# Ledger of designs, part 2: VH-VL binders against Large ribosomal subunit protein uL1m (MRPL1)

Target 1, 266 residues: Large ribosomal subunit protein uL1m (MRPL1), of Saccharomyces cerevisiae (q04599)
Amino acid sequence: FFHTAKKLYADDYKPAAMSSNAPSLTKDQAKKRELKRLVQRKAEAKRPATASPLYMPVTKALRYLRAAEVGRPQSQQTINLTTLVVGERGTAPLSGSVTFPKPLRYIKIAAFTNDESKLEELREKYPNHLIGGADLVAKIKSGEISVDFDKAFATPDIVPALQSQVARILGPRGVLPSVKKGTVSDDISSLLQESLGSMPFRQRGNSISIGVGKCYFTDREILQNIISARAAFKTAVDNQKSKKPNILSKTTLSSTHGPGIVIDFA
Short names: E, the ipSAE of ESMFold2; O, the ipSAE of OpenDDE; V2, 0.75 times the mean of E and O plus 0.25 times the DockQ between their complexes.

## First folded at step 1 (VH-VL)

Design b08 (framework fv_bebtelovimab)
Fold by ESMFold2-Fast, scan of step 1:
Structure b08 (fold): chain C 266 residues (1-266), chain A 124 residues (1-124), chain B 109 residues (1-109)
Amino acid sequence: as target 1 above (266 residues)
Amino acid sequence: QITLKESGPTLVKPTQTLTLTCTFSGFSLSTYGVGVGWLRQPPGKALEWLALIYWDDDKRYSPSLKSRLTISKDTSKNQVVLKMTNIDPVDTATYYCAHRTDYGDYLWEGFDYWGQGTLVTVSS
Amino acid sequence: QSALTQPASVSGSPGQSITISCTATSSDVGGYNYVSWYQQHPGKAPKLMIFDVSNRPSGISNRFSGSKSGNTASLTISGLQAEDEADYYCSSYTSSSTVFGGGTKLTVL
């Protein structure tokens, strides 16, 4: 009798085996929770930044970040902007480039061409850089102009003159234009714009992070860079041409040693 | 130099739509950070903000008037247009358009250049 | 009612200093960090005197200064002159709109 009761009890164990179907229901529940979470993140993205307890006006944030970086090396004085991105699963990451009014790195360039039309265009667009033809090559050879530029670019037509006249001056400094280095192009204007004017960005995980200034920049310079970043990020969203585009959400300013501070951005 | 000038009817009847045009010079409404707003001031009363349009076509409206207001721009003509529907005698005011530059909502540089204003009287 | 409260009038004598207050009274109290001040002479458009609490546009006299403590922003005019007689408006934004104070008439006696 006792043995019969034990066997019946073991057979009624089947409810535990039926519970093995719970993992498939749990997966459906997880999907529903993920959808709910996405809806909540989209709603949060539309909340004013001023509602955040971590919010500060940008100028106050910059003062705080500068204080955190006092006495630190220049390489650690970068102000970073991080924007959270909310999107449907499977949406391509946002990417693009930002042209900053105040670049984070200043490089001096030299540009060489024998083409008179290109010389006029480049001198107008880049007045604070070294732009010239055979005359500029001669001045570098004579020592009248010092080699204080960080990079040099050329059209193919002047490369023989560079190689014959100034290769022994520019070569050791690593600034001699060459096809191998990608510093020679018939479309020299585009090449210079890429080297001087734009900073790439791409979404990593659920965020985009980009440097928008150095602690020694003025508040206005950093703010102008932030607005340029905003415009570029919105353009990247528009370029997706999706019925369910990504949403730019909470944006923070930070530095190497400073806190993350919420700002009004998206 | 930056200048703005309002134009439109000076007398409007109740229930009609008021259309005001702001024509400007000295700046482009395609420049990052630039916006043009509309404000009004009833005789002897305080300033009231109505609407704002930015370089990227982002539009902001007074919450109490949003259902009655439409702001638009024509960058090629250097014009911003405000339309207000179902006009009422209480809408009698001097209407101003004004320039601003702000860096999102970070540094609100205020309305730094204003038109002379146009008085709109609403009467039967 | 206005979300920003200003006194209806203030007065002073030439050479004195006066202060005009602007106090946030809405549910957004304490969140007003971008305060502008405008001067308006009778029959004229407003002129921006101060933006972002304490910053002066180019060409504005250093006799005009702005400050903020808690929920109250202040415009201070030092060395009062007859031409300072005007209406003064503060402005800020909330989460949903741009708001103006009721205005303060400054009389220079």
Scores: ipSAE 0.000, ipTM 0.397, lowest interface PAE 14.8, mean pLDDT 81

Design b09 (framework fv_bebtelovimab)
Fold by ESMFold2-Fast, scan of step 1:
Structure b09 (fold): chain C 266 residues (1-266), chain A 124 residues (1-124), chain B 109 residues (1-109)
Amino acid sequence: as target 1 above (266 residues)
Amino acid sequence: QITLKESGPTLVKPTQTLTLTCTFSGFSLSTSGVGVGWLRQPPGKALEWLALIYWDDDKRYSPSLKSRLTISKDTSKNQVVLKMTNIDPVDTATYYCAHSPYSSSWYEDYFDYWGQGTLVTVSS
Amino acid sequence: QSALTQPASVSGSPGQSITISCTATSSDVGGYNYVSWYQQHPGKAPKLMIFEVSNRPSGISNRFSGSKSGNTASLTISGLQAEDEADYYCSSYTSDYTVFGGGTKLTVL
């Protein structure tokens, strides 16, 4: 006990100039400053959204953002959600995916396979898209079906037919399926789910930013998307199961020319 | 060896300001990571943390009492002083000062050496 | 204060083991390495028994051990002795301040 008490005392009280712990003392000062910043950020995270001078209800926020974007091109009228994330140094950044009830952009795809079971599955799941085998390839070659899709995917078994019959049609448009582009897979159902079923998000620095709508969406559509984003972010926090969990903090709605407006989110 | 000792009035009247001094030896409050805290315990009741001052003059206060509390240090005298304004009979308690060592985790303030405590009675 | 909840009392016989719980009612207290334990005999200052959940200071018997699961920290005392009869307090650090539990009176029968 006495020897342990002496050692503890010596470690606590050695002057920096004479201490074998001089590097540790500099490190301790850095850690203390980090703790002060973390305490400040955690306190800010717990502050009600209504305490912010920039707070307003979502519907009022949307009125302001729409007003700021009057007369702008629709492609530039995106409403963005930014959530600040508070975490200790070394905490893994939050990532995940969100599926919006109202997508910001509809992407039409084409999917090619010679497998009849896969064709049946894909046609049922994706009825508004172009799905087929050799028959679809032939219709594109003949011009019976126009190339109005944004992306195309294929199983390996139909790639030779695509290369020989429609490469000169799809290639110049940048939509010919290829292994190099990652648009060819035996598991085509998973590949389509990645492209259509979810939108990824990743924490960059101390925030997560995602588009949640366009100014021309209804308030209801934007609110549904915000609720979906909230659920996805909370799921990402829960799934980390970390001793140093991230905390969702101040959430702001913004548009290209509008103000940043704090909303009640986390 | 670390030692701490509380001193101050043993009887204080309501509405006055209570000033308590902690005098210590065996460490310097200029040593990186070190702090000194104040705690109290009313007779027969639980321990309550009041305030803490660190080597870099950073200060922490109990949220419920922070408007009434001031903690300061005098490194040359090896003393930490706590002042509590507008004293009330409910403030009757044994007051302790205690040493908080450097914590490598920086997640927890804990108290490894304590003063003997000084009983302060608030009465008219 | 209600931020850390302890049972008011616990009892055991010499040689037995007992456990005292400390449950955070606020989620911000539930982080790892935020818990210390103190023993207090009547008329004496508290004595640090455990810090950072499970670490023992020099001179503290290995009969005393600490653990934490979720929002509940536990102090376990094995091989109970008459001198263990005391009040036990848990303490935790939130983001901005230190809190103490209400205390548990251990009676050794």
Scores: ipSAE 0.000, ipTM 0.368, lowest interface PAE 22.7, mean pLDDT 81

Design b10 (framework fv_bebtelovimab; at its last look DockQ between E and O 0.01; V2 from the best seeds 0.00; counts 0 for: pae E 21.3 > 2, placed apart)
Fold by ESMFold2-Fast, scan of step 1:
Structure b10 (fold): chain C 266 residues (1-266), chain A 125 residues (1-125), chain B 109 residues (1-109)
Amino acid sequence: as target 1 above (266 residues)
Amino acid sequence: QITLKESGPTLVKPTQTLTLTCTFSGFSLSTSGVGVGWLRQPPGKALEWLALIYWNDDKRYSPSLKSRLTISKDTSKNQVVLKMTNIDPVDTATYYCAHLYEDSSGWYLGYFDYWGQGTLVTVSS
Amino acid sequence: QSALTQPASVSGSPGQSITISCTATSSDVGDYNYVSWYQQHPGKAPKLMIFEVSNRPSGISNRFSGSKSGNTASLTISGLQAEDEADYYCSSYTSSSWVFGGGTKLTVL
């Protein structure tokens, strides 16, 4: 069962450019064969996920994938989501970013604001991160707090203090908040929420593949990340503004050593 | 406590667009895993699910009604809005909004644990 | 499209036990734990009674229990009381949609 599932997954996700028509076909015959294959791919995209012999509910799929990764290093315990994309020749590849409720990688952040109500809200939501106003800026300038954070964000009201007091410390490290970098916003809560779980995706060949969790994440954490991926992929399709947009098709969940399992997605 | 309340017109003419607003309290639609759905019940008939919106703006629609439905949210106002185009007398029903609890038992497999009181919408000319 | 079939009506006397069935035309109910049950009194919104086949929300009497066998889910009400008189709806997620049964009117005689 696992070997067959994995082989089907690999075959389905071959780049279109590597799937050749017969070498003996004329250009006209090749074009007609391409159109026929496109029609077949569109028809397959309309089939419900439950029609696949490899279909499972996500929670059952996760049990199988976790079993396959028992005893493996954490670096090999990634759960991957792959969605097939059906489109006309010459359509631009889908790309964008997904904001995950549960990031696959931890990043430490700093957030700066002079607004007391925002400070209280952010300290409650992000207790393990650096949140502060002028006091935090002063502690960074004095060296009392080390610059070991990966990203920093600010409201507009504290930007002058950052520029005058710590720009020479944060600037060379690439973590000084700026409007140009999109790290300054009056709605800092939304900015942090979008930034802490952000993962880019880009269509390669006829598919989009991203990590959606680790085997040691809870089912809920992985499910929420999958729902986030679905929203982001659909947004990318909508942003094409094309008369013939790409269609999201069969989606599979997999791990390094586990089978490819079809799930309900698009 | 979780509370939801529907508002909108009680009488709509055929071919018009019906707009319904759900105003809620006791939870945030920015909280991961949370969703709000719309359901309806024609007089004396069964419940029918219409649409769902998740915290991250992901949307699900009833396959039979998808072309007529638009669901959206305004997180700052604690509101979810449903629009249904080309209204018909058969759309006469009590419309409910409800909180969806995401339970980790599967994808989109939550259940509706708290419901609004419902609003009766009559479609007639 | 998967449909959920319920009996139109069920009746019982106070203190009895009654069971309401919910049968899917597909194997979705048998294969997965997607079934929830709602109680609705006349003129009121539905109330969640059972979720994931057999789980009770806090505040729901243990007289209400859920189970499944094959493609049929069942709601059982023991020690039947007058206030149990209501319409009962089963629901499941099948074929990318939430579906509801036709409803069962419970009368307490």
Scores: ipSAE 0.286, ipTM 0.622, lowest interface PAE 4.0, mean pLDDT 84
Fold by OpenDDE, look of step 2:
Structure b10 (fold): chain C 266 residues (1-266), chain A 125 residues (1-125), chain B 109 residues (1-109)
Amino acid sequence: as target 1 above (266 residues)
Amino acid sequence: QITLKESGPTLVKPTQTLTLTCTFSGFSLSTSGVGVGWLRQPPGKALEWLALIYWNDDKRYSPSLKSRLTISKDTSKNQVVLKMTNIDPVDTATYYCAHLYEDSSGWYLGYFDYWGQGTLVTVSS
Amino acid sequence: QSALTQPASVSGSPGQSITISCTATSSDVGDYNYVSWYQQHPGKAPKLMIFEVSNRPSGISNRFSGSKSGNTASLTISGLQAEDEADYYCSSYTSSSWVFGGGTKLTVL
């Protein structure tokens, strides 16, 4: 049953391998064909998810996917959300970030500030993370503290010290706080809260795929993440400010070894 | 307040079947996301998980002991029963039942937030 | 062999901070985000202290905190008190089983 479902899903999305022997379409014919395909894809995007033979309610889908992952290493039991994107040729790919209520991975963070009041607050709120000021910078510089955090944030006041003293250490590791990366803010508390569950996404080809959970997550946790992801994708579309924006189409849940299941989470 | 209490024989002979009952209050095993598990701890040794039953009658067993274990529930009585066959002296341990909760349908998820006081079961000829 | 490895014992003086490590030894544990910690006093049932790596149940002192780095989870107890003397167990769900570490005896000197 699962094998046939995977095949059907793969066949539906496999671009018909242009048989190498297909007569070279004239440029005009190719354009017409592309337009026709676009129209068809747009039409498909308007169809309700329930019209798909692969449709299941999210809860049911998750049961099947979990079953498919039984006996697999826990680290490989990821639930993925894939949303098809329909757009005209030359449109910018969708990108953004989503903050998951239940992150897929525990992330250790570092937060830097010279504000003692903020330090105290942050240490209380985030006791399991690396929080410090000039002293922490010095310890990192000296090697007393190893760089074992995944992300770092800072208030503007301590950025010069970071740049001068530990940029060579943190930079190559990609964890140096910067305004450009959005990891520097006066409201570092809000920044940390938002960032701890934040996952980037980017359109690849004609779809966006993102992990939305692990099989050992609750249905609620996964559903919440799915909802958050959908919202983020919609926001990304809205932000294109184009006369011909991309269209979000069919959404599927899959697991590492499980089939693609069409869901409706509107 | 959530409470759990283990009951059953404290002395069992080898090869017999051990039957333990967990009686609980403060929650219902009809509530979505609720589970009750059995764990044990041999004297001076680490904790070991045995079995778990969820509100929807989904059951989980320790892989090493699966063939010997049966877990069941009576929701109306707020009881969970564990049966373990072919008991051996190595099974001498304090047996605990514990409450597990998650907000939604659980699968491969849980921690035990409330525990019974445990019952010592000694296996002796 | 236990999928989770803990030190057999740790000690500290009152007021100090101590850390107990829990390292996943199995490849199946991998990215486990559901590490829990239990405190057990002699002759008593285990008590949940931390769940999902870093969350405290209601009623648990903020002196207890959990973290994770790579395949190692850590329980930190700050401001160590005499009543903290107990056995501590880490746990995680892996390979279709709830696994426990070997336990760590904490002695308050």
Scores: ipSAE 0.007, ipTM 0.462, lowest interface PAE 11.3, mean pLDDT 86
Fold by ESMFold2, look of step 2:
Structure b10 (fold): chain C 266 residues (1-266), chain A 125 residues (1-125), chain B 109 residues (1-109)
Amino acid sequence: as target 1 above (266 residues)
Amino acid sequence: QITLKESGPTLVKPTQTLTLTCTFSGFSLSTSGVGVGWLRQPPGKALEWLALIYWNDDKRYSPSLKSRLTISKDTSKNQVVLKMTNIDPVDTATYYCAHLYEDSSGWYLGYFDYWGQGTLVTVSS
Amino acid sequence: QSALTQPASVSGSPGQSITISCTATSSDVGDYNYVSWYQQHPGKAPKLMIFEVSNRPSGISNRFSGSKSGNTASLTISGLQAEDEADYYCSSYTSSSWVFGGGTKLTVL
């Protein structure tokens, strides 16, 4: 026979530890309760998301969360993902970053360099941005290409051409690359990655929270961002290389005014 | 009454893949908290845990043997299957399947309460 | 060889009490809150006697008791009977795996 709940002496103790009249737990009592809670959380992490009464498929959850934000400005309509993390005390908090297929902040960039190998690399990596050398500078000067980018970066070798040919066009718009603004570097790839942004995440207490979209994103865009977040969280767990790694537990989607809705994350 | 029974070949040659089937009754592997594990015992030696599959299809493998083991279940047939690749004479042992129950509180964890009678697998030299 | 060490054998006379120890040789093995004890008669499957250090399953005689101190768990059998002659294994569960001791052969004189 199983015991569904064999009574432990610690379970009968209803702590009033926040009360001035309550006795302090001994070191052994506190450690025993901590271990009991850890075991409970690990067991809960093994349960499927569909066992929760708050479970919905992601597409249904998004419908409810969007409905809860009706009548609010779009700038207040972020969809957040929160994952509980189960780990022993003293295990390092999970952290890392994720690059979403649909960024929460979209910017258009231009990158200028005379280095042909760098041009090819950047065009492959950033197909939706303006990447070019002297030819792009000339096209901006002539008006053949409109200035519709929010930031521009350059390697030092093309800066003289930028200054002589397009400074009067780019300068007043605040997008002329300059050393003073930190938009000129030999390592332009690092500047582009920083500007386009990975979204950092950090475990705080027993959870990781990250924005995964705006309510106006399509279901596909949010789903793809959720998948990217799952991969990034799993990579952070795998990178711990611990005998007792953190475990990703229940995951919820929420919005500012909507409820937390359990989804199948892992 | 919970019962488990192991079946499979009793004699295998080195390099073959060993397939063992655990057929059970008295419980369902769709019941929350239920798992079925595989263990072995070489003649005259200690027990060794091999693998476990939970009701929700979560799987655990012995770290030293993980690359050689595959566990699966067929809930409709009340069966759990263990496959072990690249068999070697050191794998000669009695193989057991065993029931585990882990309630939602996580209170009762880490023990095998019902065992099959075992099946001896001999690997020829 | 095992990260859990048990004496190879122990003996006692009928009516006596005996204790079988199970000591972790490394903190990496487990936390010892999830120690189980199994009895195995020759040619038979193991039988669960004690789980979570000191809990007896239904149908197990109260002559069997378990305890721990530090990294050593103990199985105590009081009022030894001939039927208690068997091999006894401890096990420790971690968050991901089980480890078994080498076993102790109990002989009833």
Scores: ipSAE 0.000, ipTM 0.363, lowest interface PAE 21.3, mean pLDDT 78
ESMFold2 (binder alone), look of step 2: mean pLDDT 88; pTM 0.916

Design b11 (framework fv_bebtelovimab)
Fold by ESMFold2-Fast, scan of step 1:
Structure b11 (fold): chain C 266 residues (1-266), chain A 128 residues (1-128), chain B 109 residues (1-109)
Amino acid sequence: as target 1 above (266 residues)
Amino acid sequence: QITLKESGPTLVKPTQTLTLTCTFSGFSLSTSGVGVGWLRQPPGKALEWLALIYWDDDKRYSPSLKSRLTISKDTSKNQVVLKMTNIDPVDTATYYCAHRGSYEYDDWESGYTYFDYWGQGTLVTVSS
Amino acid sequence: QSALTQPASVSGSPGQSITISCTATSSDVGGYNYVSWYQQHPGKAPKLMIFEVSNRPSGISNRFSGSKSGNTASLTISGLQAEDEADYYCSSYTSSSTVFGGGTKLTVL
């Protein structure tokens, strides 16, 4: 009655079905079949997405996916993007990171340092987060600022102030920066980038899958995330520097209960 | 030069199976990216796409007619065959086969969404 | 209802410019990017005039041009000539099929 994106995508974009179950095939015959299938898959990667019977423009696809998720819990309303990868045997799997303009999981952070140059830099890069020194510690201690952040980070120079003034406020909530937790570093900018700046992806088998939004995101927010994923995947291909690089093939949008829909991506 | 020619019966009785053959030259259906499609046009009416087969034996069918259509190829003979079951007077039309694009364009957005060379067409009349 | 809507007829005089529209009016097809145009003279097979919205095949006069704005693709014929009198069909690829418009009869007066 209904199909998952992975099942429909595989069926839609595979060459005509061929049995791989031939026990009497010689190794040479098997090699010839593998080469023929690779050539077919590389050629298929050149076909426009609109050639697929499962193709829709992204905005139309999002309407169908949202309709399929009506009445479902918000935590289960994820829109996923899956890209097939075509490559020769022995080519390393694609991996990298993507930074979404609209994160799927928003985490609010607090960052503490006594270094004025670091405060200036962090406030410019992370205006919607809590960034401060002794002033921020004092406001948390007084209750002027509520502890509504998910994680906190600090440079070593402010740790004594945190421990003496706000440990009984932040400690029970599990957000007191500490060396044991890995939330204290002289290079706080790198630490924040690891926490907020990028999400890793890695090719599994012949595909890369990543969440690109929630059904309650706007079309624009999801499109911006898809564009960011596209740029990151192409960067991963370029970074291989191989004479026979991987080729990004057909890309499908899906949701937990919705159909798999092919979009124009690579 | 690319050429295609349709062949088959010109008169078919209701409930029979219509078999049409497209014979072509100037290209090979073993060439990556190449396809051949079937289309029809009832007298005085619009063009309608029926089926498409690609070099890799990938097949596409009109959703409304899918249960009645079978498309196949013989690459060595340069032929594509369309079979339509349970023929009806409303199936009276000129049937065309056509060449679908080319991988020679060498990019993702090229050569796969249009029919660039057409056969002359063959009129099939369905009547008792 | 056709997924692609064309006017049934259009007419013009020699030397004039004529435009034929092709609009995706069905919610099922929405906007589209892969529009082709075919010319058909009586008793003849269709001939490809424009592919992928605005590209011309080799040998097609530059008097024929294609464009798209929103969900409407257009074929424009400039410097209209008697031999342009024919039926014109637009076509687009959709999620499950190749779809043709109803066709437009161009009369050169």
Scores: ipSAE 0.000, ipTM 0.370, lowest interface PAE 20.4, mean pLDDT 80

